VHH binders against q86uu1r1256to1370. Designs and how they scored, part 3

Target 1, 115 residues: q86uu1r1256to1370
Amino acid sequence: SKVCRGYLVKMGGKIKSWKKRWFVFDRLKRTLSYYVDKHETKLKGVIYFQAIEEVYYDHLRSAAKKRFFRFTMVTESPNPALTFCVKTHDRLYYMVAPSAEAMRIWMDVIVTGAE

## First folded at step 9 (VHH)

Design w4
Fold by OpenDDE, fold request of step 12:
Structure w4 (fold): chain B 115 residues (1-115), chain A 125 residues (1-125)
Amino acid sequence: as target 1 above (115 residues)
Amino acid sequence: QVQLVESGGGLVQPGGSLRLSCAASGFTFSDYAMNWVRQPPGKGLEWVSYISSGGDSTTYDDSVEGRFTIIRDNDKKMVYLQMTSLKTEDTAVYYCAKDSYDSSGYYDSGEFDYEGQGTQVTVSS
């Protein structure tokens, strides 16, 4: 499939809040875009395939709501078991899938797309 | 308050060229990557181009790769989009979009802040 769509909950880059966004993986565009909702009328951000270095399961399962790390506050994932990371050149994205199956699909397509 | 004012749009024939401009204010311009996004009629907003805070890195949507060029002038707090070989599919309202976060890294953008009214680009015979 050339395109994969669905909701993921991602952590903000500066404001470390978790927000539900509608993600669109587009192999042809070589982008992972996310919108406010499934109507795709308000684009909020883009991850470029060429910037992606690694995709992996987040093994950090802290019970703490917030942690301080290198001058940033990180709130705990709403679901650590369904949290995966997309590491780019200079930014780490934390994303929560709605299910284990969804997580598998997203990780697979992102890894494949980034190759 | 972040201010982004787009200009330079217009009506052109297929194959024509336009140069869009965006004047930025209300933030430290050189600390943020900038983007161009567009909204075609009846469609959602789509990403067009990215330029890093320092201007040393650019990225384009495949649909505009080779035809569009994004440039910025940090001294003037301006970002530009040179469009060539325009197609009917390029018809849209174009917006300048600020990365929400500074120092997001090369070839990467955060969430967008786009508060301008946009500039209309119409490609038609």
Scores: ipSAE 0.087, ipTM 0.531, lowest interface PAE 2.6, mean pLDDT 86
Fold by ESMFold2, fold request of step 12:
Structure w4 (fold): chain B 115 residues (1-115), chain A 125 residues (1-125)
Amino acid sequence: as target 1 above (115 residues)
Amino acid sequence: QVQLVESGGGLVQPGGSLRLSCAASGFTFSDYAMNWVRQPPGKGLEWVSYISSGGDSTTYDDSVEGRFTIIRDNDKKMVYLQMTSLKTEDTAVYYCAKDSYDSSGYYDSGEFDYEGQGTQVTVSS
């Protein structure tokens, strides 16, 4: 697909709260952009495909890696089972999908777009 | 009172050049990364380029890389977009945007906080 749109919940940057954002994956522009809402009038951020290093399921938050524990101990996901990560050079994004099917779709779309 | 004032837009033929300017005030300019974003006619906003707070790292959308150059002057609190080899697809209102977080906080790549009116660039044959 050339474009994928939908709401995901992401961890904010400075204020550590979970924020609902409208995400737009655009294969032609090679961007993953996010807006305040579906009207796409206020762009909040852009993740460029070549900045994406990894996409993975956050179930490893219980692993021995201390960075997972520190992230989850500060503010835990409203739905840990539906949480996935997009790692870029500058930042680790935590995203919560509305369903398991939506999570698989978003992860697949982002992984194939970043290839 | 954060203020971002864009200027330097205009009408230009394909292949032409323009330099956009953004004057910043009301915040510690040198602490923040800056971005250019644009809104083509009838479309949503799209990201154009990024420059780090120190100016040592720049990134561009692939559609403009090699043609556009982002520049900042921390002494004058200015950011610029030097545009060359302009195409009709570059027609848009251009905004400069301050990143949401300073250098002492968590960096949230690509998050924008802007209130400027923008500057119109029209590329027409």
Scores: ipSAE 0.005, ipTM 0.211, lowest interface PAE 11.4, mean pLDDT 77
Fold by ESMFold2, fold request of step 12:
Structure w4 (fold): chain B 115 residues (1-115), chain A 125 residues (1-125)
Amino acid sequence: as target 1 above (115 residues)
Amino acid sequence: QVQLVESGGGLVQPGGSLRLSCAASGFTFSDYAMNWVRQPPGKGLEWVSYISSGGDSTTYDDSVEGRFTIIRDNDKKMVYLQMTSLKTEDTAVYYCAKDSYDSSGYYDSGEFDYEGQGTQVTVSS
């Protein structure tokens, strides 16, 4: 019924760095999808609503540990105060909203989709 | 033992070109997708490009789209990054990376293999 679209910065899945992605929340399809950009021509991932376990604030954490032979790298959130987490069965997503208002909107829509 | 050896970096003027190479050993190269990643001075690690195991699918970070080309040669166990129109913001240590996966078959957000020492690319006058 309700669709929400916008840019969020997220920690990457394959490469642990902060990437700007275009997110599409679709209550009818029951998915939270993300694309390279607003043109929605290249899908990077899909989070099914039924896989979402919780959504919470994470202003004190930034990134999953990177695995290196030479060194271990930890990448902090570019804005910890605007960082929230979406925990699923298999993965923890870290997301940074562009503003506190956007953060509240995204957290609200995602948690309602997870019901 | 997985080994990835990057080479081809150097000092280049803005607008110049470089071709990076990555020699792979210790795994069945043709079974795995390959990536280039980079670490700019004082910054975290950034994904640059991806190529599928067969070479038929490629993707690029927005910042390099149209300027960089990822290529692989499964017979020689090599992956390359052809870089053109280089900018000062491309200055970084470049690593090639082998994809990983968990036993469930999903992309695992917790693991990614960066085995080499990287190759330094410096874009400066």
Scores: ipSAE 0.000, ipTM 0.138, lowest interface PAE 12.1, mean pLDDT 77
Fold by OpenDDE, fold request of step 12:
Structure w4 (fold): chain B 115 residues (1-115), chain A 125 residues (1-125)
Amino acid sequence: as target 1 above (115 residues)
Amino acid sequence: QVQLVESGGGLVQPGGSLRLSCAASGFTFSDYAMNWVRQPPGKGLEWVSYISSGGDSTTYDDSVEGRFTIIRDNDKKMVYLQMTSLKTEDTAVYYCAKDSYDSSGYYDSGEFDYEGQGTQVTVSS
């Protein structure tokens, strides 16, 4: 499929809270966009495929990184087991999928698209 | 070392207002963005508001947008949080938090530097 759509819960960069956003993966445009909701009228951000460096499970790496911080003030993921990361040149995105299957699908399409 | 001292908390009724203050020392205040965070009873720390180093940019959590205002005075090394239309769910210990260069918000590290005990805000009838 050229396009994959669905909700993910994303942690903000400057806004250090978890927000449910509607994500659109578009192979043709080579973008991963997210909107306020499924109506796709209010764009909140765009991740370009060429900017993506790595996609990985957060629950395996975040704990290690937290140990290096003097003060960790991040709101805990709603579901650590369903949390994955998309690392770009400029930003690290934390995302929570609604299910294990959804997480696998999203990680797969993002990795495939970024290749 | 970095020191951030919060004050201005108290007990207020719903719909009331409070103004929190944070006195900063031990670092070049004007070089760093500042934040307010809070910890509600029985919950983890949650982000409330952000202000850029120069004060030109501000951001708020959706839950406080339109009710809270973050302001800074670089000459006095102060950051403030004006809270209005307070709700019971705003009850929390509020902390002033300093951005770091390696955790500037571009990466969701969740790292902040702060010192102090915070200031208690209780909203109750």
Scores: ipSAE 0.018, ipTM 0.319, lowest interface PAE 4.8, mean pLDDT 86
Fold by ESMFold2, look of step 14:
Structure w4 (fold): chain B 115 residues (1-115), chain A 125 residues (1-125)
Amino acid sequence: as target 1 above (115 residues)
Amino acid sequence: QVQLVESGGGLVQPGGSLRLSCAASGFTFSDYAMNWVRQPPGKGLEWVSYISSGGDSTTYDDSVEGRFTIIRDNDKKMVYLQMTSLKTEDTAVYYCAKDSYDSSGYYDSGEFDYEGQGTQVTVSS
């Protein structure tokens, strides 16, 4: 049972802006959960291991583009070079790591959860 | 305006059963997955269970799998949590939460909306 915790920046679901979220990877619970902050008092979402299809670097730079979604401008990633994607059955998550090392660690951790 | 009203909590002995209900309004209920989350005394929120918009896929936290069953009724716009073999560790305020996915439009899901008061479940001998 391995647990990994830390801040990542992600594109929001309902309000399309980049949000800093506290992520908790829990192999025992088989979830990747995220909270407003490190106090873990307000759960914002859960990515279930069984729903994860692919984890990949944003090689096409799709998060580096501004776009409109439902009358709201969606802004580009604050750091496109450190942006990776978690593809699930229902959604594509864009996440920005604080460093290249953190990005590799989180991508590896999340891939092992999908296995 | 999304409204979620939880009910069915109460006091129960270990090994007992309860059925929680969540009445939903203000959105197209059948388009969204639903979740149960709970807040034990003095702790943060914990995810409990998930059910897909059509009801054909369910998942559970390991601590409740085999004991809890999530059910939905899209005609009545209700989601339920059938709890059996309750333990003192299950004591918490339980909230239902709407997934933000809208399958009718281009809108990414993955963030919970929960606006209800929750329902208190207390398991004690």
Scores: ipSAE 0.006, ipTM 0.290, lowest interface PAE 9.5, mean pLDDT 80
Fold by OpenDDE, fold request of step 12:
Structure w4 (fold): chain B 115 residues (1-115), chain A 125 residues (1-125)
Amino acid sequence: as target 1 above (115 residues)
Amino acid sequence: QVQLVESGGGLVQPGGSLRLSCAASGFTFSDYAMNWVRQPPGKGLEWVSYISSGGDSTTYDDSVEGRFTIIRDNDKKMVYLQMTSLKTEDTAVYYCAKDSYDSSGYYDSGEFDYEGQGTQVTVSS
């Protein structure tokens, strides 16, 4: 389909920065946008298809590591088994899907869109 | 504290041009990618354009591709949006939006920082 929608939990840059956001995959716009909620009235960010390099399962459990940096802490994934990564030119996104099926769907559409 | 001040909006006829400016302060400007977003009347915020921290990579929403150009001047801490061939559907409040960084030093998971009041762009005959 042209559009795929649903909630994912993504890792942000703040302490305890795993945030649930409403994602919209749009083939026509060639963007993966996310909003505060399903009403899609408050845009919070965009991932661009052309910037996507790789999509892969976080089998190394990189997101499970606790990191202390200057002013923030990255906590472990709330569900490592459902965590996948979207690597772009400038960013590495950690995403947690609500189910294994959802994860497969999202990874598939993102990979397909990035091609 | 992050500060973003937009300017350059106004009333223009269809087919016209405008150049928006954003003055940034309160952060290491050259370390962050920047964006333009807009809010049309009665609608939510929508993404318009992105430019990498160094300015060597840009991308646009399909609705503005070929008409809008995003550029930045890291020495002046400025981001610009050159708009041409404006359409009525481009009418919106335009905001400059800063990318956030995650704790690992990479760009954040896509969250934008909105700090400005925006600048009104009205395209009307």
Scores: ipSAE 0.021, ipTM 0.365, lowest interface PAE 5.1, mean pLDDT 85
Fold by ESMFold2, look of step 9:
Structure w4 (fold): chain B 115 residues (1-115), chain A 125 residues (1-125)
Amino acid sequence: as target 1 above (115 residues)
Amino acid sequence: QVQLVESGGGLVQPGGSLRLSCAASGFTFSDYAMNWVRQPPGKGLEWVSYISSGGDSTTYDDSVEGRFTIIRDNDKKMVYLQMTSLKTEDTAVYYCAKDSYDSSGYYDSGEFDYEGQGTQVTVSS
């Protein structure tokens, strides 16, 4: 089965700052989980596929960011051109990929998994 | 302070059943989604199951779906994991985990803030 693993930078939880997390997309398990680091010993969160509503480029959805202002205390992305969003029923995740190629891969696998 | 106390683990034979319990204190339990996660021997943590704050939405890892049931009792501040048809690959330390966001619609976080000490489940013949 198809698994995608890698580091992404995401907006954190309690402290609203950009943190590096190890993401694991698992098509068979139908989850997108993330850990403190690549050793996968401390699970920090899970995004299950059925909760995902939308995946989009951050810089293309300025109006959507304004509608979410009161829901999230966000600092500007360290790299807006490589920032994408995963919108779920309960939360909007902001993620920064290490490259444009990585960004396209992650967005594609997440969108395909949510279908 | 948040406290989560897991119990109910033990040694069982393959095909057996076990019910894990998690007693929660130090937060408004009914405001938060709860999870079970596990750590198999020599491996990292794996997500097992999720239940929404009201109990109306549950999800499971594919490896346990149909065999495990997550249940919550908001009055008693308890989360349970009913495990049936246990397999040797279910051997792990099981942890109850609190999500950071609440049910009121305010986004706090989707990250696990607190976990207990865990309870050992060993499945062997």
Scores: ipSAE 0.007, ipTM 0.280, lowest interface PAE 9.6, mean pLDDT 78

Design w4
Fold by OpenDDE, look of step 11:
Structure w4 (fold): chain B 115 residues (1-115), chain A 125 residues (1-125)
Amino acid sequence: as target 1 above (115 residues)
Amino acid sequence: QVQLVESGGGLVQPGGSLRLSCAASGFTFSDYAMNWVRQPPGKGLEWVSYISSGGDSTTYDDSVEGRFTIIRDNDKKMVYLQMTSLKTEDTAVYYCAKDSYDSSGYYDSGEFDYEGQGTQVTVSS
């Protein structure tokens, strides 16, 4: 399909908190955008397909990271089994899907879009 | 040397208001977006608010949306956080954080590389 929509829980970039965001995969725009909610009124970020390098499961790795700032941040995924990563040129995104099926769908469309 | 100095924290009752200030120096202030972040007791650092370099774009964490307002004064090299309807869960050390580079405000927060010493905000009855 041209567009895929749904909620994912995303870890922040340098602020390692987990936030539920409404994601929009748009094949035509070649973007993966995320919003505060399903109404898509407040855009929070955009991942361009051309920037995506890899998409992989994170249940074999740790989402815990140390921040280079004054504070050390250690975070754990709310559900490691449903956690996958989108690696871009300059950022690694950690995302938790609401189900195994949802995770498969999202990983598939993102990989396909990045090709 | 980049310096960020926060002030304005204090003890307030639930429903009260506070205005935080951040004085910036050591970089071209008007070229960089600014953020407020906070660290609640026993928790990690969490993002609160973002304002673009020109002040034209602002974003907020869901938990503070509608209650907090971020403002900046590029002439004075200041960024502010007006907090209203404060809740006990707003208790935290609040930090001013400089973006690594200027952004439009339509990207996820957390792309910053400097923060100040912080100012304590305590909301308690």
Scores: ipSAE 0.018, ipTM 0.303, lowest interface PAE 6.8, mean pLDDT 85
Fold by OpenDDE, look of step 14:
Formats: sequence, structure tokens, C-alpha cells
Structure w4 (fold): chain B 115 residues (1-115), chain A 125 residues (1-125)
Amino acid sequence: as target 1 above (115 residues)
Amino acid sequence: QVQLVESGGGLVQPGGSLRLSCAASGFTFSDYAMNWVRQPPGKGLEWVSYISSGGDSTTYDDSVEGRFTIIRDNDKKMVYLQMTSLKTEDTAVYYCAKDSYDSSGYYDSGEFDYEGQGTQVTVSS
């Protein structure tokens, strides 16, 4: 399909916290956008396909760092086995899928879109 | 657009005091809780302090509890961090961070939308 939607848990850029965001892959717009929730009322960021360099599994466990609790930054991936990376010209995104199947789908559409 | 500008950092001896300031613009300041976070050398960002949108509730990391005080002025769109009894381990770049949700839909989630350029605090004898 031309559009793929769903929740992923994304690590923050500067502030290393993990946030659940609603992602929208749009082949026509050539963008991967993410919102606060599925209603898509508050846009939080956009990844343009031309900016994407690489998509890969986080095999090196780069996101596996000190875990914090309440009000503190959580850097450790909530699920390392379902963590993948989207590398752009400006930033490395760490994302956690809700399932192995979801991860495969998201990685596939993102890779395909970036080609 | 949302802007946060930190200031007030500097070099101070252990036991000294500093007052950080954050000037906010581009959003309804009084609707959002604010935070201070910091990044020590070679370490990741860590949360320091929280203040509610109205300023009636504050929270601190255990490492700074009793030494730091967070204050806000909604009329001036400012948030401050008064630091006392500073320690070498307080050395870091300090950032002001805006909560993601406004007071109408606020959850005590500790999520942030934006942070500024930061201000350097160095505690050294």
C-alpha cells in the first residue's frame, strides 16, 4: 500500500528517552512522519526518504545503556530484540517495534521507500 | 516556534552557588510544566528537576534534593534553577526542557518536547 501506519517506540535525539509515537509511512509524500497518537493531530517529526542512508538491526545493542526510572532519562531499549535503526544524514534513530513481524514490515517499507 | 534559551552558567568552587535562567517563547508558557536536565562530561542526559505549569508542584532528582530549587515566573515566561552547595559531580551542561503535554492533558510522564542550547556549569577547586 501507499501508506503504512502504526506505533513504534522511538528514542529521543538529544534527550535519550523512549517515547511511543504513531508513525505514518507515505510513499507519495516520501516521508516517514510520527505523531503523539493515532489521531495524527500533533506532528512530532518528519523523516524524508532522501535523508535515509541505512536501516538495520541494532545488533550491537547501542541503545543498551543505563536505565532510569520516574522522571529520568531511559536509554536502555525496552526490547533490544525488536530494536532497529534508521540512519539519516543528520541523525540516527532507534526504534522498537511491537512485534517481530511489525519490525520486518517497517524495516522493509522504510528501506523500499529510501530506494 | 518554541524557543528556550538558558543562561547563568559558569565556573564555581565546590560549595558555591549559581542561578540558572531559561527564557521561553513560542508557546503558552503557563500551560506547560518545565524541567531542568543536565549532561555531565562523557555521560548521557539526566533529569534534574520538574516544576508544574502553575508552579505549585516541584520534584528533584535525589542527587540534587535539598540543594537545588526550581522556580518559574509565568508573567516573564522564565524558569530558574537555584543551585547551592555545588559539587564537582554537578559539572555539566544544563538544559531547560518543556513538557510534552499541557495542563489540560497532563500526565506525570516526564516527557519533553524541546530543550535549548544549554549553559555550562563547571564546579572545580
Scores: ipSAE 0.006, ipTM 0.288, lowest interface PAE 9.1, mean pLDDT 85
Fold by ESMFold2, fold request of step 12:
Structure w4 (fold): chain B 115 residues (1-115), chain A 125 residues (1-125)
Amino acid sequence: as target 1 above (115 residues)
Amino acid sequence: QVQLVESGGGLVQPGGSLRLSCAASGFTFSDYAMNWVRQPPGKGLEWVSYISSGGDSTTYDDSVEGRFTIIRDNDKKMVYLQMTSLKTEDTAVYYCAKDSYDSSGYYDSGEFDYEGQGTQVTVSS
């Protein structure tokens, strides 16, 4: 299929916390979209293929620094070994895959779509 | 409604021990990482320690590593901070804090992650 779907954990934009999002990669639409959950009823964001500059493994453990929001601390990646990055013109996305195989699949899918 | 209730503080001598407790309610406790933070006299909040939602990963500020241990009990919805070898610089109000991350991917933005009453720890010679 020209579509790949699955959960990834992503650092949020406005609220800097790790959130589980349902990602949908669509080659025909040339988008990587993410939703609140697998029901795909509430869109949370869209990454257009043409905005993607790089996809790489987070060797530096560069996840968000510890901080507080209303006494809730934003923590480092819940699994640094499974964390990869999607760099766009405007933003660096940090994503955590559920397994090493899932990480390689998602990274390959996104890189191929951005070509 | 999120509730976090801290207890177990007190006055101790340097080198002493205390165990702080945090009772949690109003959210699915096992979905969230938990933290201890503290506020020393006349200073802002400082992060102390973190424990993952499953309890398999812990981290500590350099100043407390080796002396403090964070523990959770998901069945009882409790977080603990076992404090040993206490120093005067550990004097602070200690707060339990809920991480905003959950397994559904929702932000709890707009709701406060409840600041409990805190529990006072005073270490003095």
Scores: ipSAE 0.000, ipTM 0.140, lowest interface PAE 12.8, mean pLDDT 78

## First folded at step 14 (VHH)

Design y3
Fold by ESMFold2, look of step 15:
Structure y3 (fold): chain B 115 residues (1-115), chain A 125 residues (1-125)
Amino acid sequence: as target 1 above (115 residues)
Amino acid sequence: QVQLVESGGGLVQPGGSLRLSCAASGFTFSDYAMNWVRQPPGKGLEWVSYISSGGDSTTYDDSVEGRFTIIRDNDKKMVYLQMTSLKTEDTAVYYCAKDSYDSSGYYDYGEFDYEGQGTQVTVSS
């Protein structure tokens, strides 16, 4: 589809806690952007389609376990079964969908957009 | 070799204050973010606070926000943790930790270790 919007929970970049973000997939702009909330007034980050290498399920349940990262304990995913990953050249994003259906939709949209 | 030396711990009553210090050597201190981590008796490690390499960004665990302040001095290669309104739940060994990366967005899920012996903070009535 041309535009897809919705809340996903993602692991933060600098502070490794789980944060709810409003995601906007825009096929025309070729971006996956995320904002503080649905009002889209404060942009927190942009993932360009060209940077996406793969989208996959968290097969090893890596986000299901507490771990140290940069001497920082990261909290496990609030729902490991609904966690998927977007790997870019620069960063690995962990995202948690609100349902299995939403997860399938977001993964499909992102994969087809990155082609 | 990277060396981190914590100090300033001690015994204090609830509601009291302490300032922890961390002396860093063996790396370019101003290139790295720094953290405080603690280990309460019988528990695993808990993240306490973070300060960016330039000192312009700080964050805290919810349990200490408003009571603890992380400070760095890049000229002296020092990190401090100013602790106020201490609670018995703050009893722990406190460690400072060098971050492997000084900017957000870098991908790395590799193994991390902390340096130093830590400093004991005991808050008791």
Scores: ipSAE 0.000, ipTM 0.149, lowest interface PAE 13.0, mean pLDDT 78
Fold by OpenDDE, look of step 15:
Structure y3 (fold): chain B 115 residues (1-115), chain A 125 residues (1-125)
Amino acid sequence: as target 1 above (115 residues)
Amino acid sequence: QVQLVESGGGLVQPGGSLRLSCAASGFTFSDYAMNWVRQPPGKGLEWVSYISSGGDSTTYDDSVEGRFTIIRDNDKKMVYLQMTSLKTEDTAVYYCAKDSYDSSGYYDYGEFDYEGQGTQVTVSS
């Protein structure tokens, strides 16, 4: 489909807490946007398809470890088994899907969009 | 506290041009990437354009690519959006948006903080 919508839990903030966001995949715009909620009234961020390098499972379980980088603390994933990564030119996104099926769908559409 | 003040909007005919301005304060401007976003009538906010902290990298939504140009002046703490060949679908309230993280540490650009009132752009014949 041209558009895919749904909730994902994304790592974010200086404390790198996990926040539930409403994601919108738009194949035509070549963007993955996320909002505060499903009403899409408060845009929080955009991932550009052209910036995406790789999408993969968090097989290294890196999100399960708490780390401190400079002034940023990374907390463990609320569900490591449902955690996947979106690597861009500039940063690595950690995302948690609500189910295994949802994770497969999101990873597939993001990979396809980045091609 | 972060302050962003947009200006330059107005009523124009299709094919016309406008130049939006955003005055930033309350943070180290040159350390943050900046964006323009817009909210069309009855719709949610959508991303329009990005410019890196140093101004050496820019990105645009496909709908405005080739028509809009984003630039910044770090000395004046300003970001601009030059709009040309305006279309009716460009009608929206335009907001300046600061990336949430600076480039001095772990940089998480693409997540936005925007607190301005926005500036209305209306394209109509």
Scores: ipSAE 0.021, ipTM 0.358, lowest interface PAE 5.9, mean pLDDT 85

## First folded at step 15 (VHH)

Design z4
Fold by OpenDDE, look of step 15:
Structure z4 (fold): chain B 115 residues (1-115), chain A 123 residues (1-123)
Amino acid sequence: as target 1 above (115 residues)
Amino acid sequence: QVQLVESGGGLVQPGGSLRLSCAASGFTFSDYAMNWVRQPPGKGLEWVSYISSGGDSTTYDDSVEGRFTIIRDNDKKMVYLQMTSLKTEDTAVYYCAKDSYESGYDYGEFDYEGQGTQVTVSS
């Protein structure tokens, strides 16, 4: 498929909280974009395929620990087993898929797109 | 409005046990993860334990791992903290804290609203 859409939970880069975002994989545009919701009215970010270096399962569980910081908590991954990483030239993305099948699909399309 | 009422604290000797309770109201309890946090004398707030909205996932601070157990009852809208092998360094005011967002959407942020319950571990 040329386009893949769906929700993923993404960890923030600056604020280490987890946000559910609507992701759009577009092979033609060679972009992975994410929006506030499925209506795609408010773009929150774009990952260009050319910027992607690696896609891998978070086998080290590096995002699986919840901790307290500045009177607030930074939550561990909501599902470590469904957490995967997208490493770009300047940022490491942590993403949680809604299911094992979804994770496989997303990882596959992102890897394929980055090739 | 969100209300969290802690209870069960008290004075106990080292090695003793206490069970804290938190009664929640003003929100759909089963939709939110819950936490216990504590504030030792003269120190800042520190996280103690987390339990998912459904109760199927729990985490603990390293300092209490193996000694404390967090449990919730969604029917009663209660969250509990069973504390065993208590140490003097466990002395603190303990608070129940609600995650800010529903499970499955946003994670990681919470505030506490209750008055807390005092736990004092002393010989």
Scores: ipSAE 0.019, ipTM 0.282, lowest interface PAE 6.9, mean pLDDT 86
Fold by ESMFold2, look of step 17:
Structure z4 (fold): chain B 115 residues (1-115), chain A 123 residues (1-123)
Amino acid sequence: as target 1 above (115 residues)
Amino acid sequence: QVQLVESGGGLVQPGGSLRLSCAASGFTFSDYAMNWVRQPPGKGLEWVSYISSGGDSTTYDDSVEGRFTIIRDNDKKMVYLQMTSLKTEDTAVYYCAKDSYESGYDYGEFDYEGQGTQVTVSS
């Protein structure tokens, strides 16, 4: 698929809490962008394909524990079983899919963008 | 299971000193870096200090540098926080925290589990 859209929950960048964001994977633009909501009027961030190093399931349940991240407190993932990670050269993203099927689709799609 | 038990808090006046203790059990203590974090009244948790698994590397938040010293005793499975020149802004519940990964690497993440120890600095 050339474009994939949907809600994912992710750990915030500056304020370390879990945020629901509308993600847009765009193979033509070679970006994974995220917005406040599905109207795509307020961009919150962009992950360029060339920055993606790895996509993996959170086998260690790292997002399931209360932790400090870069000296700020983070809360447990709202659904640890549906949490996956996108590692980039400058940041680790924790993402929570709405279902196991959605998680598989998003992980597969994002991996193809990193190729 | 992992246990971390903090003690040594109390009421002190500005300029005073306290030594906090953390007794650790349920894991191979010498394999893990340790941290102190604190929660001031009505605020979120703040990182205070870090010590490497061997005790050879320490780091402090700017607000406590030069006043606080983190110490560990791997034989006794203890971590300490020696606090001097205490200020009212140091008032908080203090927690010790274990590094999340079994390695010697600083990952910037840690777990805490104890109930903490209250430090109150007031005139």
Scores: ipSAE 0.000, ipTM 0.154, lowest interface PAE 12.0, mean pLDDT 80

